# Ledger of designs, part 35: VH-VL binders against o29789

Target 1, 134 residues: o29789
Amino acid sequence: MDEKTLAKMIEAVNKHMPEKTRSLAEMLKEKDPTIRAKDGNEYYIEKRELEFIAQHVDELDWPRFRIPVILEMNDIGGERVIYVRDKLHAEFIKRAFGFDRVLNGILTLYMYELPQIRRKLRTASQVIFRISLK
Short names: E, the ipSAE of ESMFold2; O, the ipSAE of OpenDDE; V2, 0.75 times the mean of E and O plus 0.25 times the DockQ between their complexes.

## First folded at step 24 (VH-VL; framework fv_imsidolimab)

Design Y1 (at its last look DockQ between E and O 0.73; V2 from the best seeds 0.00; counts 0 for: pae E 2.1 > 2)
Fold by OpenDDE, look of step 24:
Structure Y1 (fold): chain C 134 residues (1-134), chain A 121 residues (1-121), chain B 112 residues (1-112)
Amino acid sequence: as target 1 above (134 residues)
Amino acid sequence: QVQLVQSGAEVKKPGASVKVSCKASGYTFTSYWMNWVRQAPRQGLEWMGEIDPSDSYTDLNQKFKDRVTMTRDTSTSTVYMELSSLRSEDTAVYYCARDSFDWEDYYFDSWGQGTLVTVSS
Amino acid sequence: DIVMTQTPLSLSVTPGQPASISCRSSRSLLWDLGKTYFYWYLHKPGQPPQLLIYEVSNRASGVPDRFSGSGSGTDFTLKISRVEAEDVGVYYCMQSIHYPLTFGGGTKVEIK
């Protein structure tokens, strides 16, 4: 894959990211919570997924917990890993799924661990791609 | 090769319960989610629910939430679907369907042959 | 629940002629990674349903190239370039991004 194609692909994937994230607290109050992506589309978030998250997040942090949970794919040395950069997201992942690998201060997942999270957070999580330009 | 073999046809009275089995082979049983889908006569396909590989979690269609129980037995590689308080409207062919082993896709890549459940007075 | 609406309900096709089936979802099925969680199944007589198309336009293993899927967002189409006798059955669209998973009402394809 050439650089141009890769760039286009990443752009295409990342355009579905939220324009603005929303708090867990706010969304829990809604019957049909949505987030608006950069592409202008609204994405409905499953209430049950939010409830699942809420079960593993201190209620005091609900206003600070941002939806969706961001799972950032990175290529490091030819190996693909997932970064969970947000601290509350990381704590949630640790508590809910037991993943606690931290590399360079960032919760890091391997690809084979990702499905477990994605099955539970089909809509409440989003995968993005980051390319390190060296 | 992947095979899903379901139990035989059932005839039940209204109010009774039915337990359909789905024996899996040809793959790592504990790695895949299993679904149940039914089709009533002259109707379309209807998703009933799913069960995780570890038998620790089920996600049921709200329509069946109070009447359906899904379980699995790792030792026999068998998934079960029990439907209680049967009604005539529950007359249908019931399918087990394996979820894809792809975190990026959620579809059914393998199906059982189906089990006819007839509910009649 | 997400409503999947298929048209037509039935289709009678002369062998060798093309066929087209439409499916519309009540919500967009596009999600992250640019993926659209939309699928086509074929339910042949006397057989269990089988996956035909995944993610809008990808043929499942063993599916002939005369089958093609297209669409985006909420509007999807399945096309058969040259219908054969073995293509007889009921076609269903499905979404799997929201619970409960839902199917279209089905399109019965017959041979004239």
Scores: ipSAE 0.805, ipTM 0.924, lowest interface PAE 0.7, mean pLDDT 93
Fold by ESMFold2, look of step 24:
Structure Y1 (fold): chain C 134 residues (1-134), chain A 121 residues (1-121), chain B 112 residues (1-112)
Amino acid sequence: as target 1 above (134 residues)
Amino acid sequence: QVQLVQSGAEVKKPGASVKVSCKASGYTFTSYWMNWVRQAPRQGLEWMGEIDPSDSYTDLNQKFKDRVTMTRDTSTSTVYMELSSLRSEDTAVYYCARDSFDWEDYYFDSWGQGTLVTVSS
Amino acid sequence: DIVMTQTPLSLSVTPGQPASISCRSSRSLLWDLGKTYFYWYLHKPGQPPQLLIYEVSNRASGVPDRFSGSGSGTDFTLKISRVEAEDVGVYYCMQSIHYPLTFGGGTKVEIK
């Protein structure tokens, strides 16, 4: 299929993605922080999860740390793996969970590692799909 | 098959502590988080917290945070919930419940038989 | 805390008659990938609670097809097309995306 059609399929699957990400620093100041998704819904982010992130991120990086933490699911060569492409997200994952496998320059997780992250970041992480072409 | 077997009923006085055990079998103990849920007489279910038995990480309902401790013993595949400074309103059936622990769903897929704790002077 | 409000509190049903239970959450439970972290449990007499419906509408393994779930966002419904004697018990809705995890107050279903 062409890349335009593939991009539309990815967009349809990822409707929950935020319309705009917000910074950790900004959201930590709010009592009931939210993210507005592309589907028009407002998603409440648990402040306790933002505080967990803050404990593992250098304070100087809080203004540019974007919420949510993006966990990109990929089907590569018949295997399902998760890429953490954002540099600050990757450093956070390494510090908070100890998952530090880098393949082709990208922090890469196996599916069996995902539940631990999702449980500690139920609202502050999002799984998205991106299909990589060979 | 998965089994969660809890310790027997207990009667306690106000101000005491209780420690309820939940022994797991039929699966890899450290691969699933464990939850505690209680039900007071004529009331609904109330989540108390969760523990990761692989490393003892806990997340506790703030309502109980200062009074509840969750621990585990991997050699016996047992999780413990200790509730201190007991009051009469802590009289309830306490359940352990195994977490599905997958990335898409957050439900309890197995429950213990329940432990009645009665707090009475 | 997310409040889960169930109605009715009690339901007495003639065998073979349908039943309907409603649950409203104080906040939308819709999340990533279109998932809704909403579940139904059944607490039968003399047994521990058991999962009945996951993700709003999917029957757990071994649950008869007379049970169906529906809803979205904040409003959810469990229906039993023909109530049978083994369906007696207390039904609870639950959300698990926000902390603390919370249950509805329960709906007791009995046979007349």
Scores: ipSAE 0.575, ipTM 0.838, lowest interface PAE 2.1, mean pLDDT 88
ESMFold2 (binder alone), look of step 24: mean pLDDT 91; pTM 0.918

Design Y2 (at its last look DockQ between E and O 0.73; V2 from the best seeds 0.00; counts 0 for: pae E 2.2 > 2)
Fold by OpenDDE, look of step 24:
Structure Y2 (fold): chain C 134 residues (1-134), chain A 121 residues (1-121), chain B 112 residues (1-112)
Amino acid sequence: as target 1 above (134 residues)
Amino acid sequence: QVQLVQSGAEVKKPGASVKVSCKASGYTFTSYWMNWVRQAPRQGLEWMGEIDPSDSYTDLNQKFKDRVTMTRDTSTSTVYMELSSLRSEDTAVYYCARESFDWEDYYFDSWGQGTLVTVSS
Amino acid sequence: DIVMTQTPLSLSVTPGQPASISCRSSRSLLYDLGKTYFYWYLHKPGQPPQLLIYEVSNRASGVPDRFSGSGSGTDFTLKISRVEAEDVGVYYCMQSIHYPLTFGGGTKVEIK
């Protein structure tokens, strides 16, 4: 990834991060569910993606499952990895995609694994960047 | 080089079914999503649906969900689209289109040559 | 469904002159990572459609630099700086972030 791309991604994260997450349960009840971004814009979440998530999440957890699914990109030792910090998100990803690598208590994905998730969750997941300020 | 070769033209009666094939070559067949797009005469392009690389999942345009079946055969690197209960308005050129494998890009980078399906009494 | 609206419906251009095609989406196509899931295709006579532009402004492989894409959110433009005979066909915009995937109605480009 070149510097320009990275800069663009960081900028995008800053703009499109949700102001508030919403519960899976709530959004499943809506015809056209949306998330409000920090920039004030709303973007729609695909119902089929929510339904897909629901198929792999216990119904009792639907009220607690927060949308979007957060995929946190981190640089560790010069390698980029994805952290799934939320416990319900992690369980979902494990159940739905079979990824169960846990490092330091955090579900960890490699970059080459990320497309499988993103292809299914185009709108219901978000990639964010954690920049380590050293 | 990537090639998608589709089956030949079909002429069908209303109510019949048609099964169009798309043989893929020049790439890892089991790594790419395949889509079907059609174009009726004097109309634009219309997305019909997609099938995942493992033949485990299809996502169909709601318009066709009850009439379209998409399958793939890994052994022959062929994707199939079957449309049942044919109507005159189903007369169109049908395309298979490979979805890109680029990061966060979901477009069709390769297309079959198209298959004309004519539905007439 | 997301409606993709193209204008104009047809365009007759003198060779060497510029052309411009507009596409408007009923919803924003910009999501996280700064990705805009918007694409241009060209459907030449007797050929299958082919990708021209991906993610608003990126030329596909083999696409001449006389083609350029621009826009953001819901408003997009395809420009041809100098139209050539080989550019004749129907141009389609497409979004792929929401299902069903949808195309614009097409813009037919002809040579005068």
Scores: ipSAE 0.851, ipTM 0.931, lowest interface PAE 0.6, mean pLDDT 93
Fold by ESMFold2, look of step 24:
Structure Y2 (fold): chain C 134 residues (1-134), chain A 121 residues (1-121), chain B 112 residues (1-112)
Amino acid sequence: as target 1 above (134 residues)
Amino acid sequence: QVQLVQSGAEVKKPGASVKVSCKASGYTFTSYWMNWVRQAPRQGLEWMGEIDPSDSYTDLNQKFKDRVTMTRDTSTSTVYMELSSLRSEDTAVYYCARESFDWEDYYFDSWGQGTLVTVSS
Amino acid sequence: DIVMTQTPLSLSVTPGQPASISCRSSRSLLYDLGKTYFYWYLHKPGQPPQLLIYEVSNRASGVPDRFSGSGSGTDFTLKISRVEAEDVGVYYCMQSIHYPLTFGGGTKVEIK
């Protein structure tokens, strides 16, 4: 990925970021749930994706589980990795996909593991970028 | 040399079931999701659902949800689609289609040759 | 369900002349990362469907440069700069971000 392409993706991420996250419990009650992004548009979240999340999250945690699931892309020592920093998101990913690699207290995924998650959460997950100083 | 080879044509009566197979070769079978798409005579393409061959997770088109079952056999690199309670409207060519392995895009990059299923009395 | 509306339903083209096919989706297909989940397929007689264009405008491997795709949001166009006999078939648009995945109704391209 060149520097120009990365800059465009970062800009797109900023515009797609939700103005306000919503809870899994709230969205499961709606027929056509949406999240309003910072660009002012409403983005539909597919109900079957929310139901998939609910199958792997204890019911007591549904009110605290925020949508979208955040997948943070990082460059660590020249290696691209994905951090899942939210504790409920991390536990969900461990239970749903079996990924259990924790580095410095943070669930960490390799890039080749990302398609497995994104295919099941096409609308309910979001990739963001964080870069670390080398 | 990705190849998807489907089972042969079938003739069924209304109310019966049909099971179509799709044998994959030339790639890592469990890495790519498999989709089923059908085309009735003089109609367009219609998505029926998808299966993850690694764990048998499925997403099915609600139109068919109670009548369609998708399974796989990793030892033979084969996926199956079974459609029950057949109606004359189910007469169609049924295709398997491999979904791209990508976190940014979801398209069908390889298709089987198709299987004609005819439902008639 | 996302409705994908193609026009025209059929198209007869003199060899060597251009062709244009339109597809409209009932909902925007532009999502995160600036990506648009829109694709074109070609179903030639006697063959399975094949991927022609991915993500609006990118030609699949082996697709001649006479094919080009464009569009944004809900409105998309496939153009063939010079139609050849081997281009005969039915062209389908598709979206893959919303369930169920849906195709357009198809555009049959024939040679006069």
Scores: ipSAE 0.551, ipTM 0.835, lowest interface PAE 2.2, mean pLDDT 89
ESMFold2 (binder alone), look of step 24: mean pLDDT 91; pTM 0.918

Design Y3 (at its last look DockQ between E and O 0.88; V2 from the best seeds 0.00; counts 0 for: pae E 3.5 > 2)
Fold by ESMFold2, look of step 24:
Structure Y3 (fold): chain C 134 residues (1-134), chain A 121 residues (1-121), chain B 112 residues (1-112)
Amino acid sequence: as target 1 above (134 residues)
Amino acid sequence: QVQLVQSGAEVKKPGASVKVSCKASGYTFTSYWMNWVRQAPRQGLEWMGEIDPSDSYTDLNQKFKDRVTMTRDTSTSTVYMELSSLRSEDTAVYYCARDSFDWEDYYFDSWGQGTLVTVSS
Amino acid sequence: DIVMTQTPLSLSVTPGQPASISCRSSRSLLYELGKTYFYWYLHKPGQPPQLLIYEVSNRASGVPDRFSGSGSGTDFTLKISRVEAEDVGVYYCMQSIHYPLTFGGGTKVEIK
């Protein structure tokens, strides 16, 4: 990946990131829920994706389950893996998709597992990047 | 060489059901989602739903949800779409279409030849 | 449902002349990483639909250079720099981020 392509990718991620996350409980009550990104735009979250999440999250946890589900892509020594750092997100991923690979306390996914999740959470998940440049 | 080969044309009466098959070859069947798209005479393309062949997970267009069933048989690399309670408005060419295996893009990269279903009294 | 509105509905072009087709979505299709879930297909008579352009502006494999796509957010354009006889058919835009997946109503391209 060249430096210009990487820079544009980082800028796109920073711009699209939510100003504030919203709870699953609150968004389930809305007809057309949205998340406002730092770029000032509101992005719709498909209600059916929230309902899919709700099926795999204990109702007692809905008020503190934050939307979007964060999938952190890491490029470490040329190998790409995905970390799911939020505890509730990790438990959701385990229950919904059966992934249970934990390294150093962090649910860790391979790149080939990412499409399986993204296809079911096209709007309710967010990929973010953590990059080492040295 | 990706190929999607569909079952032949069908003629049905209102109230009947039809089951269209789509046999896949030239790729790993369970790695790619399959979609069904139809086109009625003088109409545009209409998405009916999709199935993940690996676990049979489906997402159906709500317009058809009560009447459409999508299934698969991994031993024959075949996906099926069944439409019940047929009406004359269901007369259309039905296509299967393979989704890309990509976390960034969701498009149809291969299409079957189409299956004409005619519903007439 | 996301409405994809194409204009014009039909287009009759002198061979070798340019053509332009517009598609407007009822919601922005721009999402994370600057990705835009917008595509163009061509449905030729007697053939299944074929992908022409993915993610707004990228030509699919084997698609001639005379096809180009542009746009962002809600407004998109497909241009054919010189229409050939083999380009006859119905062109469809599609979005794939919101369910149900939806196509535009189609633009029939004919040569005179």
Scores: ipSAE 0.385, ipTM 0.785, lowest interface PAE 3.5, mean pLDDT 87
Fold by OpenDDE, look of step 24:
Structure Y3 (fold): chain C 134 residues (1-134), chain A 121 residues (1-121), chain B 112 residues (1-112)
Amino acid sequence: as target 1 above (134 residues)
Amino acid sequence: QVQLVQSGAEVKKPGASVKVSCKASGYTFTSYWMNWVRQAPRQGLEWMGEIDPSDSYTDLNQKFKDRVTMTRDTSTSTVYMELSSLRSEDTAVYYCARDSFDWEDYYFDSWGQGTLVTVSS
Amino acid sequence: DIVMTQTPLSLSVTPGQPASISCRSSRSLLYELGKTYFYWYLHKPGQPPQLLIYEVSNRASGVPDRFSGSGSGTDFTLKISRVEAEDVGVYYCMQSIHYPLTFGGGTKVEIK
């Protein structure tokens, strides 16, 4: 990734990140749930995706499960990996997709594993990018 | 090179079922989602549904939910779409379309040649 | 369902002249990372549909540079700077972020 591409990605992430996350419980009650981005843009979350998530999350955790599911892209030592830092998100991904690789206490995915999640959660997940300061 | 080769034209009576096949080659079959899209005469393109690489999940257009079954056979690299309770309005060219292998984009990058299904009394 | 509205329904163009097709979505197709899940397909006679433009403005492999896509949010445009005989067919816009996936009604492009 060249510097220009990286800068563009960072800018895009900053622009389109959710202003506030919402709980799975709340959104399941809505017909057309939405998330509002920092730039004011509002985008809809597919109910089927929320329902899919709900099937793999204990009902007691629905109020605590935050949407969107955050998939953090990191460049570490020239290798790109995805971190799932949120504990409930990690547990969900483990149950739903069978990914259980934990590095340094963080659920870690490889890039080739990312499409499996993204295809099921086109709207209910978001990819963000973090630059390693290492 | 990616190739999707579909089964031949079908003529069916109302109420019957049709099973269209799509044989894939030139890529890792188990890595890509497959879609079915149809086009009725003088109509546009209509998405029918998709099937995941592992044959464990399908997502169907609600319009066809009760009549469409999608399956795949890894051993033959073939995807199938079966449409039951056929009606005259099901007369169309049916396409299989491979989904892009990308987490950023969801589009159809390869298409079969199409299969004409005619439903008539 | 997300409604994709194309205009015009048909277009007859003199070879070498430009053409423009519009597509409007009933909902914004812009999501995270600035991704807009909007695509153009060309369905040539006797052939299966083929990808023309992805993510609003990116030409698919092999697509001539006379094709260009633009737009944002809910309003999109496909332009052909110089229409050629091989460009004849029906053009479709598509969104793929919401289920069911939906296409526009199509725009038939013919040569005068």
Scores: ipSAE 0.793, ipTM 0.919, lowest interface PAE 0.7, mean pLDDT 93
ESMFold2 (binder alone), look of step 24: mean pLDDT 90; pTM 0.915

Design Y4 (at its last look DockQ between E and O 0.79; V2 from the best seeds 0.61)
Fold by ESMFold2, look of step 24:
Structure Y4 (fold): chain C 134 residues (1-134), chain A 121 residues (1-121), chain B 112 residues (1-112)
Amino acid sequence: as target 1 above (134 residues)
Amino acid sequence: QVQLVQSGAEVKKPGASVKVSCKASGYTFTSYWMNWVRQAPRQGLEWMGEIDPSDSYTDLNQKFKDRVTMTRDTSTSTVYMELSSLRSEDTAVYYCARDSFDWEDYYFDSWGQGTLVTVSS
Amino acid sequence: DIVMTQTPLSLSVTPGQPASISCRSSRSLLYDLGKTYFYWYLHKPGQPPQLLIYEVSNRASGVPDRFSGSGSGTDFTLKISRVEAEDVGVYYCMQDIHYPLTFGGGTKVEIK
């Protein structure tokens, strides 16, 4: 991906970031749940995606499970790697998709695993970018 | 060369069921989701649902309630769509369509030739 | 369900003249990567639907540059700069971010 295209994508991602995250418990109770992003727009989160998450998260954790699920893309030595840093997000992905490279609550994913997750969480997940030092 | 070859035309009575097949070749069958789209006369295109051939996960259009079932057979690289309790408004050409494989870009990049299902009383 | 509203319902076009089709979605299709999951298809008689434009403005492989797409998060336009005889068919807009996936009602393009 060239640097101009990547920079535009990073800017778009930053504008889409939520002003405030919302809990899974709260959003599950709404007919058409939304999250207000930093660009001031409200973005619908597909209810079926929230229900998919709920099926793989202990009900006791629903009030503190934050939406969206954050997938942090890192470039480490020319290799793109995804970190899932939120402990509840990492556990959810482990239970739902079977990935188990979890260390200290952080899950590591490879790029070829990302489509599987994104296809099921198109509105309830969000990719972000970090420039990692190496 | 990606190919999606569908089963032949069907004529059915109301209340019956139909099962349309879509045989895939030229790519790794389990790596791409398969969609079903129908074109009814005067109704345009309608999405019916999708299936992940790797594990049979499905996402079905609730318009069809529990009348639609999507399955697959990895040994024959074939996806099936079954529509039950047929009504005259189900008369349509039914298409399978492969979704692209990318984490950011999605579109239907290959289509089957279509299967005409006629429901007449 | 996301409603995709197309206008016009039909067009009769003299070959070589431009055509324009609009589509409005009931919800924004712009999402987290700066991508807008909006598409144009052409359905010619006797053929499967053909992808023309993906993600608002990207021409699919083999689609001539007389086809162009534009739009925002809810309002979209397909333009054909010079309609040719082979462009006859029904044009559909489609969204692929909200479930169920939905198509517009179609715009029939005919040659006069």
Scores: ipSAE 0.597, ipTM 0.847, lowest interface PAE 2.0, mean pLDDT 89
Fold by OpenDDE, look of step 24:
Structure Y4 (fold): chain C 134 residues (1-134), chain A 121 residues (1-121), chain B 112 residues (1-112)
Amino acid sequence: as target 1 above (134 residues)
Amino acid sequence: QVQLVQSGAEVKKPGASVKVSCKASGYTFTSYWMNWVRQAPRQGLEWMGEIDPSDSYTDLNQKFKDRVTMTRDTSTSTVYMELSSLRSEDTAVYYCARDSFDWEDYYFDSWGQGTLVTVSS
Amino acid sequence: DIVMTQTPLSLSVTPGQPASISCRSSRSLLYDLGKTYFYWYLHKPGQPPQLLIYEVSNRASGVPDRFSGSGSGTDFTLKISRVEAEDVGVYYCMQDIHYPLTFGGGTKVEIK
């Protein structure tokens, strides 16, 4: 990935990140749930994706489970990995997809594992980028 | 090279079922989602549903949810689409279409040649 | 369902002249990473549909540079700078972010 492309992605992430996340519990009650991004746009979340998430999350945690599921892309030492920092998100990913690799206390995915998640959670997950400033 | 070869044309009576096959080759069969899209005469393209690489689940257009079954056979690298309770309106060319293998893109990069299914009394 | 509306329904073009097709979605197709899950397909006579443009403006492999896509949010345009005989067919826009996936009604392009 060239610098220009990286810059564009970072900019895009900044624009499309949720202004505020919403709880799974709240969104499950809605017919057409949405989240508002920092760019001011509303993004619809697929109900079927929320239902999928709900099937793998204890009902008691639905109010605490925040949407979207955040998949943080990191470039560490020239290697790209995905961090799932949120504990409930991590537990969900483990239960739903069987990924359980933990590095430095953080659920860590490789790039080749990401499509499995993104294909199931097209709208209910979001990729963000973090660049190491080291 | 990627090839999707579908089964031959079918003629069915109303109320019957049809099972169309799509044999895949030239790629890792178990890595790609497969879609079914149809086109009725003088109509546009209509998405019917998709099946995941592992045959774990299908995602169907609600319009066909009660009549369509999608399956895949890893041993033969073949995907099947069965449509039951056929109606005249189901007369169409049916296509299998492979999803791109990219977490960023979901478009159909390869298509079968199509299978004509005619439903008539 | 997301409704994709194409205009015009048909277009007759003199070879070498430009063509333009519009597609409007009932909902924004922009999501994270700046991705817009909007595509153009071409359905040539006697052939299966084929990918033409992905993510609004990217030409698929093998697609001539006379094809270009543009747009954002809910409004999209496909342009052919110089229409050739091989460009004859029905063009479809598609969204692939919300289920069910939906196509536009199609635009038939013919040569005068």
Scores: ipSAE 0.503, ipTM 0.858, lowest interface PAE 1.2, mean pLDDT 91
ESMFold2 (binder alone), look of step 24: mean pLDDT 88; pTM 0.868

